# VH-VL binders against Protein BCP1 (BCP1), part 20

Target 1, 247 residues: Protein BCP1 (BCP1), of Saccharomyces cerevisiae (q06338)
Amino acid sequence: ENEEEQNGEEEIVNIDFDFFGGNPEVDFHALKNLLRQLFGPQESTRIQLSSLADLILGSPTTTIKTDGKESDPYCFLSFVDFKANHLSDYVKYLQKVDMRLSTFFKTMIDSGNKNCALVLSERLINMPPEVVPPLYKITLEDVATALGDDKHYDFYIIVTRKYEVNFDTDDDTDSGKRNKNKDERSKKRVKADEVDYFHEEDRFFEKYAKIHFESEAKKGVISSYMILDHEGLVKSIDELETEISTW
Short names: E, the ipSAE of ESMFold2; O, the ipSAE of OpenDDE; V2, 0.75 times the mean of E and O plus 0.25 times the DockQ between their complexes.

## First folded at step 11 (VH-VL; framework fv_cixutumumab)

Design j2 (from i3 with light chain T33H; at its last look DockQ between E and O 0.81; V2 from the best seeds 0.73)
Fold by ESMFold2, look of step 11:
Formats: C-alpha cells, structure tokens, sequence
Structure j2 (fold): chain C 247 residues (1-247), chain A 123 residues (1-123), chain B 108 residues (1-108)
C-alpha cells in the first residue's frame, strides 16, 4: 500500500507566533477576510463586514502574526462594547436572529451599571487552539485598561460556527454524480445529528453559556450564538487551558 | 414534542387581578422565551410581552407596561402572566406561546401555542 | 409607527390564487410571520421568516416580502383555507412583537 501521506519537509514548518494590537493601517482587509470565514458564506452577506472591521479596530483587540507587525494577522480576538455600539449594523443583525438577544440587549440598555461585550474571534485553519488562552488573557487585560479601574464586562455575546458531519456524503464512494443527481440528493434528508467544532474553545463556552442556540445547517455550516457571564468566560478559558495541557 | 398547558377560565371583577399559568412539557424550559398574546371577543391578536426564564427578565408591550407582570418558575417549568387593575375590555382569551428560532432566515416566531385561558371581567 | 396593516377581508374562488398583504415600516428590517386561526381555535403558524413552511403546512402556502410589504399567497385555494390570517413581526426597535389586525379569508 504506497501511501501518499503529506510528510514532506515543505508541509512541516516552525512558526513563531507574535501578539500585537489591532493596526488600523494594516489589518483592515485581513480582518474582513477573517470575519467572512467566521460567519460563513451565508451569514457574512447579512453583516456589513467593513463596518464591523472598523468597530474591531477601535476596540480592545489582539492579533497574532508570523511575519512581523506589518504582516497580515492569522488570528484575532476583539471585545466590542455593546452600549457604545447598540445602534450598529452588527447589533441589528443579532436582534434579527432571536428575540432572546433583543430582550437581553434591552435589559442592558435599561441598566445603569451592566454592560456586555460583542466577542469576535477567528483564526486560519493552521492556527492551533493553544493560542486561545493567552489570546483571551492578553485581550482581557486590554479591556481592563480601556474600561479603567481594572473593570471587565458583565456578559459576553459570542457568535461562532460548527460544521455538520455528513455520513450520507461519506457513504457515496462509487457514484458518477451529475449536477442533476446532486440536486436530487440535496433534496433528500441529510443526517445532521452529528456536529463538530471549528473552535475547540466553543466546547467550553457552551458548557458555561447561560443561553446557547443554533441555526439550521446551511451548506453544512451551523451558526452558534451564546451569552456568557464573566465567571463563565473565565472558567471556560481556564478549563480549555487545562485540557490543552493534556495534549 | 413541546406542549403548553394553561390554567382554567377565570371570572373577575373590575379592579382586581388575574394570574394565568402556562406549564411547559418537553424540551429545556430555561432555554425558552415565552410570549403572552391576548384576543378580545371578535378582535385580533395582541402581543403583551415575553419572558426569558433563565434570566427571569421580561419585556412588555407599552400598552400593558405597569399593569402586567410576567414571571417564570424554572423548577415547575411554568410561566405566569398577572394582569392588574382589570377593566371590562380586558375580557379576552389569553394565550402563551413558545418562541423559536432557526437562525437569521427564520427570525424569531411563535411555534407552539397553549389552548388559551378565558378571562371574563364583569360586575 | 410600528403597527402592521392588513385588509380586513379578502375573497377567493375555490382553486384560484389569493394574496393577503401586510404593510408596515418595520418589515424593511424584520420578517413577517403568518398565523392561521379558525373559529374557536388557537392560532397556528403557516409561514415564518422569508418563506419557510412548518411541517404539515401544504405547499400551496408561500410568503414573500418587498420593501415595507409582506404577502401570504395561497395558490389553488381550498375550502379549509377559510380562516383569519394574521401577520406578525417586530416593531421598528426590534424589542417588541406586533400583530396586524387580521384578514378574514372567504373561499367561495
């Protein structure tokens, strides 16, 4: 059995990960691309990505780059203030998805001392989940500086995605499928009961989320929406870090 | 299958209060949003408010602000709607409904309804 | 002005196509949902979001929207489609639901 496994030297590389703040002069285009990936092909058309990228670059944001500070980021995390941006396109998008988000946002607006952050984070497929705990720790320190007096947000709104494992597609190993036949199979029930994560941290966010809901799958992608309190966010990252230490 | 079972009919005097219950079965009650909708005789549907049981937070239509209180008891999977300072025009069928979403393409809608609770306000 | 406006009544001949309309400024931002109610019964959902049918709703029911107007279309109307139809959406703030006044459909 002659394996064509990819173990050549060109596919093995040592990468130095350096952490930087958001750079409005450099990062805009790359952030838009990462946002397009984060939301997927359907949801990204429903959000003004340029506007959201601008919000990110004006917020506590950490990027990870491999070729110095003037290169494109491979990963980012941002905490966008909800109250300051409650009229933004992105908040309007969230309100359209679910009344629970709308009701929660109304409660935050009516509160004199409670606020939440809109959390945006994405990374290229080759970025390991090991970067996530330090990414959150660094960015939360930046949040404390931005809010002053060592403060943090009370709640966090996280939007992410999962993918369907399609066992029916894996079973079709010997068909000469035509476009017509693909359309007919697309009309059949797809077994969508098995789902996996793009972001390993989401396993832990879901565990501590006060609210978690998901879309139906669209072309194998499931949008996932969560509300966490601060304790839940911190515990999620701590448990992820512990899990990573066993890898 | 989610089902919503409402309390029985009530007859009330003007100036009093009524509290209608809505018990859910199936699914995870704390994840729900429960809306209350009323319908006066010969009239249309009127949304009164919504509760998110996990947080115990509610939002009310402006017309009912100050007279309606919507609460939930997670231990019994039951939502409650209390309407105070009753008037004859509050005579209606009161429905609870579970809200659902399947993402952006669906938005948020009421997929499961209780059978309604008739409240009659008369002297 | 978050109110949704519907015509109070519409008639359709058996087997013909009818549109029931719902108009309001918030429909530029939020989908309309459509509920059918027969006498003495709770409402049931017939169309949600842009054009989604719950399980058990016949494919002769469809929804559409443009600008500030949403429509429920029944193609090939049948006697059992005779009912009141309500549109429902958010107000312009997105924090509240509102219902249209309802349309009584009579199948002739």
Amino acid sequence: as target 1 above (247 residues)
Amino acid sequence: EVQLVQSGAEVKKPGSSVKVSCKASGGTFSDYAISWVRQAPGQGLEWMGVIIPIFGIANYAQKFQGRVTITADKSTSTAYMELSSLRSEDTAVYYCAREETKGYDSGSYMDVWGKGTTVTVSS
Amino acid sequence: SSELTQDPAVSVALGQTVRITCQGDSLRSYYAHWYQQKPGQAPILVIYGKNNRPSGIPDRFSGSSSGNTASLTITGAQAEDEADYYCNSRDSSGYHYVFGGGTKLTVL
Scores: ipSAE 0.770, ipTM 0.890, lowest interface PAE 1.1, mean pLDDT 87
Fold by OpenDDE, look of step 11:
Structure j2 (fold): chain C 247 residues (1-247), chain A 123 residues (1-123), chain B 108 residues (1-108)
Amino acid sequence: as target 1 above (247 residues)
Amino acid sequence: EVQLVQSGAEVKKPGSSVKVSCKASGGTFSDYAISWVRQAPGQGLEWMGVIIPIFGIANYAQKFQGRVTITADKSTSTAYMELSSLRSEDTAVYYCAREETKGYDSGSYMDVWGKGTTVTVSS
Amino acid sequence: SSELTQDPAVSVALGQTVRITCQGDSLRSYYAHWYQQKPGQAPILVIYGKNNRPSGIPDRFSGSSSGNTASLTITGAQAEDEADYYCNSRDSSGYHYVFGGGTKLTVL
């Protein structure tokens, strides 16, 4: 019996990633889906995602597509101007998350001299982190163009998420026989739920964040909020890029 | 455990200024906001303002705007509240408090309080 | 400026249940937090958010909210629960904190 080893030629489908500006006519629905992924099911109910998508598409935004400009994006990065959109539903949402954010916003409004970008980014699970440095670089260039005179934002507010790694081995051990006796106080070693990142770049953002705070875990997801200055953002991206080069 | 240690009692004359300190120990000072709350004798709690030490930015209650200055020294993990143009009505115990948040569902709250600093304004 | 209102005083018999209520427009938008203060002491957080108890706070303390109101409930009041209770929230702007006037709880 010649077991013909079907050498399934793993067709290495070379997926080419192309970068595009946000397109309100094409990207709206896909963007909403990515936003739902970014915020998760609970937080998504607290945000007007359609309004947020419109806000993003009206802001400097870079998308990554694989099937041309008319296809759905697999990734996006947006810098939303806080001052221009300080009355937006999204800002109100952020304001309610934490008093530090509220205080920060108030100060930004009152001072008039500092600028802040609300950073939103999400990608499909299979998107490689290698796309992140160029994504940020391209978008920062667009921002510089939009602001004029090669200006940049002073601060960046990043909203992201982490997850708890439940090492719960599904010991599907079969409910067999309740043998009564062994009082072994199974010290439920509260296995320190290891927290991990959905996005590798968040490791670097956290490192350079001026403020970083997290929510309690809900259904294994932790909301993470960071405020970075421009220098911190740039360093984060540079270090990420360096790390990627070692892979 | 995070503790807030405040400076000692102050006796001041009307028209003078007082500066109260609040030193944080046992935690990351830079990650938190510090609020100041006062309580006049026999009266309730009154929020005065908040600072984000890492940025050195503060927000004040309208009642105290222009008369109160809240600052922070990150190197010493110390917050300061300075109140100027003191009046007899400013006689109170002044508290610093750390703000904490656990996300959208909890909001921001004051989980750690100093023991308070008594400021007496008397002619 | 958004104000929070509380009854100035309430009484409860030992072992009975008491509810302290806070009312204000800002409570429609923001959670109330509750602080206990005994004479000569700093305030202590007893309830925060929807119904969260800090470590060390007895389970007889609980929080609830409805509309423009928030409530602190003590189920099975103890003698040591005699204190002033303050509600706190953000104001309507969301940029400032505001305290209620406080409620003096007497345990009979």
Scores: ipSAE 0.646, ipTM 0.841, lowest interface PAE 0.8, mean pLDDT 90
ESMFold2 (binder alone), look of step 11: mean pLDDT 89; pTM 0.929

Design j3 (from f4 with light chain V97F; at its last look DockQ between E and O 0.72; V2 from the best seeds 0.00; counts 0 for: pae O 2.9 > 2)
Fold by OpenDDE, look of step 11:
Structure j3 (fold): chain C 247 residues (1-247), chain A 123 residues (1-123), chain B 108 residues (1-108)
Amino acid sequence: as target 1 above (247 residues)
Amino acid sequence: EVQLVQSGAEVKKPGSSVKVSCKASGGTFSDYAISWVRQAPGQGLEWMGVIIPIFGIANYAQKFQGRVTITADKSTSTAYMELSSLRSEDTAVYYCAREETKGYDSGSYMDVWGKGTTVTVSS
Amino acid sequence: SSELTQDPAVSVALGQTVRITCQGDSLRSYYATWYQQKPGQAPILVIYGKNNRPSGIPDRFSGSSSGNTASLTITGAQAEDEADYYCNSRDSSGYHFVFGGGTKLTVL
């Protein structure tokens, strides 16, 4: 019996990624979903996601779509001006996260001479990191245009997440047998849970971050906060781009 | 383990200034915020201000605004608190403390404290 | 300026439970942090956040919050728990810290 190996021609569906500006009429719902993904279920309850989505869509924002301008974005990057939005729910949220952020914001307000962007970015899990450098470049150009005179922000606050790689979750040991034997379960040193990145770019951001702090792991997710200066951001993106070129 | 080592006791005259140092060891100084807290004899704790060393940015309690200066030297991992125009009421033990956070649910807290520096203001 | 208020003194019998309460408007928005201080010593962090204990702090210490109040509870007070306890939080602006007046705990 010649099992005809149906060579299922894996139809390489060439997905074209297109870059678009944020569209409040089209992107709002998808953006909220991505925000929920970004912050996770717990933190999302502490943020007014609708107001944040509106804030993002009113700010320099680039989206990536695969099915035209009227489709849902699979990725977004936004630079939200802190000074202009210092009374926003999102800023209040950030102020509660860490005193350093609160202090930083206060100094930014008081100094008047420095600008800060609140950076929000998220993408679907299957989006390739190759889209990230052009995403940042395009958005930075838009910011420069918006600020005028090729100006840029002095600082960037990035909110992201990491995850713990628990190797042992596969013990589906369903076996019900309560056998009593108190065998000395060797304190298997909980192998230092390897932490990994959801986003590859975060490796580079961390490298150049002026401040970096992380939350405790909650359900295997770690919230990560970074403050970068402009130089650090640019270098991060450049190094990411270089790394990508080696893949 | 992160430790904060403070400078020694000071005796000052009214109207003078005092500068207390706080050297951090056992960690990355740039990752910290350093708060200053004082305690007068028989009194409670009073927060004075905080600095973010990496930025050189400090925030002060309103009570001390204009009279206190908090600085940091990243190269030596040392924070400084300078209090000017000293009064008898400034006699206190001055503490530096590391301000830390582990996320929204942890809030901000001071987990590592110096041993304190006694400043006595006497005519 | 947001103030935190504490009872100046409380007593507890050995092995009994005591609750120290802190009250202030800022506690509606921010978690309280609790410090223990013994005479001649620097403060020690005992509770932070929702109910977190640093390493080395006994499990008899716990924290809770409700409305504009936060509480430190010692379940099964020990003689060594006799100390001053301070609550701390961000002020209403979120830019500064504020301490309560402290509570002296006597273990009887």
Scores: ipSAE 0.073, ipTM 0.649, lowest interface PAE 2.9, mean pLDDT 88
Fold by ESMFold2, look of step 11:
Structure j3 (fold): chain C 247 residues (1-247), chain A 123 residues (1-123), chain B 108 residues (1-108)
Amino acid sequence: as target 1 above (247 residues)
Amino acid sequence: EVQLVQSGAEVKKPGSSVKVSCKASGGTFSDYAISWVRQAPGQGLEWMGVIIPIFGIANYAQKFQGRVTITADKSTSTAYMELSSLRSEDTAVYYCAREETKGYDSGSYMDVWGKGTTVTVSS
Amino acid sequence: SSELTQDPAVSVALGQTVRITCQGDSLRSYYATWYQQKPGQAPILVIYGKNNRPSGIPDRFSGSSSGNTASLTITGAQAEDEADYYCNSRDSSGYHFVFGGGTKLTVL
């Protein structure tokens, strides 16, 4: 993350952070915090975050840190094997969200010919999207090594979030405040043009997703769920990388 | 708006098969799932199975395993349900319905229903 | 042999409140969904999730749940509410939908 510089004549061409594997001795609590951020306060109560952090630490995982390998990660990406973990709390959560996920998972179990990864990724606000292409490429190489013979998962289940864009449209000349009730009174489907992304890569994942669905907005946050095949995942990352090169 | 248009009534003999169609009209056949539900005369609703058309993946109620096949043709936005080895007890109205979700708080539900296809199994 | 149990019939006086119940162990883990069906017609979704109404369903319809029991409540019942009502949820495996046997509501 060293593409944004202050206005000055001397340039520093160094990365402020390094890539590491998951560290079971160090990363547990930081991963739980990043998971809490990823899912938000409501969905976090529906997922056993400690159990999920343990799954991440036992899976192909890449972290990004700024103070050496013993420091807390500011970003992670993990591919958690579905079949090995099909009885996990996280899979139970996904099945409760949507019958299509239940049907998809049952097919993976019954057929035995295909498998999917549960994809988890989150980063702090100071981590720019430029880290994403190398993050995925490194972690996919680790997956290929773990599965052998250049194998990869057939499908990827991605859970992420989006937010509603709030507009100030008043001319602020003593007009006062908008009428605000303290309580959220209803849920409404938000138009796509009024919604924005926490993760820029999700724009590309949505473009190539075989299935994509979203929750109603709650306190301005929308949960987003996607199934991609391998080709779609790779195309998404390649397209993001190309987009970044124009910045 | 999405509508599900089903094929016409069928009269069949025991031991034969029937194939009912369900075409989505007024919209694009999408990543939704299509369920099949039947109702025998004077009886309740009975879920038979579901297809996810984009993948061609189907899941069937245990009662119908081995007799039902659910398929989809994405190019025509049509789902099909085929029931084989028909018995008189298979006389029913067969509905297709689109499944939907709005996240964890909504669960999964069937929001759009076809009008039903009457299948009569008689000697 | 349904995993979801409903009373087969319930009556309500016009303008009064009625509850239609659905019981099953899977309701501890999965929401009940409620459908209305009138003679000769396809079912119509009336309640999904905890207590969500589709557009066009009157405010007199509401849903609730506790433990293994879900309820559909109609306050101020109207003549047009006379219908069969089905609850729907997942079976014990979570991979299949299942319907209750249905409740015939008579508005007197």
Scores: ipSAE 0.785, ipTM 0.894, lowest interface PAE 1.0, mean pLDDT 87
ESMFold2 (binder alone), look of step 11: mean pLDDT 89; pTM 0.929

Design j4 (from i3 with heavy chain E100Y; at its last look DockQ between E and O 0.02; V2 from the best seeds 0.00; counts 0 for: placed apart)
Fold by OpenDDE, look of step 11:
Structure j4 (fold): chain C 247 residues (1-247), chain A 123 residues (1-123), chain B 108 residues (1-108)
Amino acid sequence: as target 1 above (247 residues)
Amino acid sequence: EVQLVQSGAEVKKPGSSVKVSCKASGGTFSDYAISWVRQAPGQGLEWMGVIIPIFGIANYAQKFQGRVTITADKSTSTAYMELSSLRSEDTAVYYCAREYTKGYDSGSYMDVWGKGTTVTVSS
Amino acid sequence: SSELTQDPAVSVALGQTVRITCQGDSLRSYYATWYQQKPGQAPILVIYGKNNRPSGIPDRFSGSSSGNTASLTITGAQAEDEADYYCNSRDSSGYHYVFGGGTKLTVL
């Protein structure tokens, strides 16, 4: 039996990533799907995703595509202006999520002179984190252009998620012999629920966040909220870029 | 359909205060803001302020700052506008209006208006 | 404070097209909203956002914007269109609103 080792030459398909501005005519449906992924099934029911997608597509937004400008994006980053959209459904949702966000929004409205961007970003699971620094840089440049005079936002609200790593203790229930007697105090192995990041960039955002809080884990997912100033955001991206360079 | 029902006409003396109510029905009160707009006889529309019930914040036009107070009671879905130190120049029809934002292309707009409350300030 | 300016009065012949313009710096950043007001009535929203019409507003009403200007256009003016028209937008703060001075439209 000549096992012809079909050396399946794993054709390394070089996927080229291209950056595009948000296109309302092309990206709407794909954005909604990515938003559903970002917020998850439970939170997605609390948000008007169509309205949010519309808001995103009307805001400085960068998308990453692999099959040209008319294809669906695999990634997006958007900076939604809070001031212009403080009455939007999305802001209302955020306000209801946590009192700290509510308080922050109140502070922003009361001050009248500070600007805040609502940051939304999501990507397909197979998208490499290497795309994130360019994504932010490009979008920040667009924001600077949009705001005029090289202005930037004072604050950024980032909504993201973490997950609990369930160490499946392979209970090798070896079916062996039920010897009756031993009070095996089932050491409830405190399943050290290790929390991990969906997005690597969130590690750096957390480091520089002025405010950071998380929800309780729901079905293994933790919602994470961060407020960064501009300096913190820039530093986060720079450090991420540096880290990536070491890979 | 959302409706705004305002309180009745008021006749006030100079130096007194008036409080006008605006009750919302047919929607979620916290989903929108309530703006107050007045119109003096033969004059244009003048924005006075807005209450955002969900935030519990009121913003005022500079002209009325310190003299106007806008509040909201979520339990009754009612907004209030109180104007103090009334003058003859404050004689106007006062409107409440729902301020709403549907999407980016919509911006913010006042789509539902009360019928107005006439406030007359006379000696 | 951001101001919006409008012509105080314009006239249009029946069936003709008229454009009412609003000008102000805030219009560079925010959409104009247009209201129609007839004597003794509350204002009615006629145009909002980029070019949106509420239900019940005839299609002869349209909105446009350019730079620091916004315009309400009535294509094929009808007698019932005779009214005061006000533009409105957020001011420079983004949290307040400002009205134009209003334009009285006469249909001839």
Scores: ipSAE 0.591, ipTM 0.816, lowest interface PAE 1.1, mean pLDDT 90
Fold by ESMFold2, look of step 11:
Formats: structure tokens, C-alpha cells, sequence
Structure j4 (fold): chain C 247 residues (1-247), chain A 123 residues (1-123), chain B 108 residues (1-108)
């Protein structure tokens, strides 16, 4: 959907966002860059990003672009079929993250009638969360077509990230050089670690997640892993859309 | 901290089944898993399977597939392991252990173990 | 049968260094976890991940790996270290845990 003008100051810009399917001839490199951003420098070394980008481009995928279909995407969402790709590098990565993911995957493999999607989504920091509800709705229709009419995945594995918001971070950058309690009077305000979201939709996904676990923070970034059923996914997106309408 | 309290010793006849309980005490189920591990007399440890209690899904070692069922009751913070079609070689101490992931590409992390439940199958 | 192979027994003189090894193809992809078990007791966790010790485990215990082999090293072995030691990791499928057969450590 087109982005309306942002009202409020003398610098007003109109930004048009157009939705496209994944384009194997154009999007490969940009998707790898978005994946590197999504996983961060540590987790990226554990994933064959080129292989994952290929899986994405062979799956139901929606991109958002501002300069026509031949330009680089600012945002993407993809649903990668688990059973078809259960031997992929990305599934092997997920198995190494946590045995609970391995346990879940095994139950999907052993099931005659259940399957899940590996959900991958990332956007540049300037992309507004308002694009998320239509992004999911469009892509889920593509999934329904790919699986057969009225069908959807039973579960969705979502990998995302959060960040620590800590007023002591600037004071802590040199903590190894000084006594940590030496200069408490110079601190602006002390608070327990606060965690916030890169992706606003994750607030709602967490509410409905059947399984949710997180890494320890590494340089202020926390990896977050969730499994939702279909009802939870849909409710999450509907609630996000409602919340957006009040902004 | 979590402590795992297991049900008492059992003596069973071949062909019957046994259901061993494992109750989390001093805490409640959370986002960790419960593994079941057995040890026959004079033998090593043998992993049987794992359950994620909060979600209720389980995974079993191939050797036990079809004979073992691992379940959990969130309201009582109790996991169960049921082994059917018992044979004399199923005589063992059966342990439950709290398991969760500590780091990428880890093996198991079973830091809290029950004291074990002795099951004797008399043939 | 075990996909992880351990020597059934090793000995060490008091105060000396010993390595207990664990071999298996899955160790090229997954770290081993090490458990100590004394007679009549449940196992306890001594090493996990690359080389991490749970709280309460002495720093004389360390872990390492190379290729398909993981090792538990005890430096300055003490009488209380006499026990069975089990390695544990994922099997080749990645879906299941598997234990090695165990190594009985005797401190002389």
C-alpha cells in the first residue's frame, strides 16, 4: 500500500511502498543483506545465507520496494515450508539453537497431517510497522494458493531479535577500565535491563506463542525464537492492525 | 530452585506397563524440558526421550518409539513416563532430569536430576 | 549400540592430569556434555558447551573438542574425582540425545 504524507513539519515527503513477489533475478543479494541484519554478525556465521535466500525466493514471499520492481526491497516476508526443507542448512541451524526446536520439528516430521512454516521477515529501520498487516495478509493468500484453497500451515516458527534499552550503556562502555561502583553518582538513571522490540509485531506474537525462548544478550542484542499456531498468528496480526489504527 | 521428586519403586510383570512420575518441587514448569534417562544394573545411561511440559510435545529415542509415552500435567507440575510391553531388560533405574539449552550447538544440559525410580520386571 | 564411543576405564595418579575421550561423527557438529556419576547417585553435570562449568564444579575440570573427538580433562586429580564419566551429545539426525558408554575413572 502507498504511504500517505507524514503531517507535521516543513519537510514533508511522500513515500510510495509497492508490494511484489520475490524476484529470483533481482532480489538475491538484497535478501542476503536483510538476512544478515536479521540474524546479526554472530548468528550469520552459523547460517549459509545464500542457501537461505534461495529457499526464500522459492517460497511464498512478498517484498516491499519504493523504486519499482527492479529495485532492491526494503522489506520482505517469507513462509518456507518445513517438511520440504527439513534437511536444509537453516533447519540444521535451528536444531543447534535449542533442543525444543528439534523436538517440535520431529513431531512435525512424524505427523501425517501437520506441517509448519519457517517464517523469515526483516525490514530496514525506516520501514513503518504499518506495512506489516498487509504484508502478512498478502503473503498468507500466496501460501493458501501454494498449499491448496483454504489451507494454511498449522504452525509458524518465527526468528527475530530484540535489544536492550539500558541507561547505563554509555557509562558501561568503559566499565572494564574502572571500578563499576566507583562513579554511581555520574549515572543518569539506574533501571533494571529493559528490552524493546525491533519488530512491533513481536509484542503480539509473544502473547500467543506456544513456545518462546531467547538468547542471552550479546552486545545489547537478544535473539528471540517463537512457535505460533495459525490462530495465534492471525490474532496477532489483527491486534497489531487494530493498535495501528489508534496511532 | 527446582527439585525433581520421583514416584517410588515398582515391581512389574512382563507384558504389563509402568508409569513413573516426576514432580517439580520448589518451582513450576516453565520454558525448559524434562528428559527421561534410564540405567540398567551395571550399565550406562540411556536417553529415552524428552518433553516440553508447557507445550506438551515429546520426542523419543528410536529404540523406545511405540513403547514409551511421555506426558506432562502443567496444573500439577508433573511429568510422566509410561513404558509398555515390559520385558526383563527394562529392569532399571529411571531418572527424570530438567533440560534446557545453554548455548548454540550444545549437547544436553541436564542440571537437575531426580533421585531415580527403580523398576523391576520379574520374568 | 552407542554412537558415542568412550574407553571403559582409565586411571590417573593422585594430583596428575587425565583426559577422558568421547568419539563420534556427530561431535563434528555438536558439543559434548559431560556428566559425573558416583555409585548409587544420580549423574551431575560437569561440562557443557565448548568449555563451560556449572556453578560448583572445580576449575580442574575442562572440556575440549577436535574433529570427531571430545575430551574431558581433569588436572590435579583428587580422590573425590573417582567416578563414572559419560559424554552426551546429539545423534547424527540431530533430533535425539545419545550417551557414550561411560568411562570409569580410578584415582590411584
Amino acid sequence: as target 1 above (247 residues)
Amino acid sequence: EVQLVQSGAEVKKPGSSVKVSCKASGGTFSDYAISWVRQAPGQGLEWMGVIIPIFGIANYAQKFQGRVTITADKSTSTAYMELSSLRSEDTAVYYCAREYTKGYDSGSYMDVWGKGTTVTVSS
Amino acid sequence: SSELTQDPAVSVALGQTVRITCQGDSLRSYYATWYQQKPGQAPILVIYGKNNRPSGIPDRFSGSSSGNTASLTITGAQAEDEADYYCNSRDSSGYHYVFGGGTKLTVL
Scores: ipSAE 0.706, ipTM 0.867, lowest interface PAE 1.3, mean pLDDT 86
ESMFold2 (binder alone), look of step 11: mean pLDDT 89; pTM 0.925

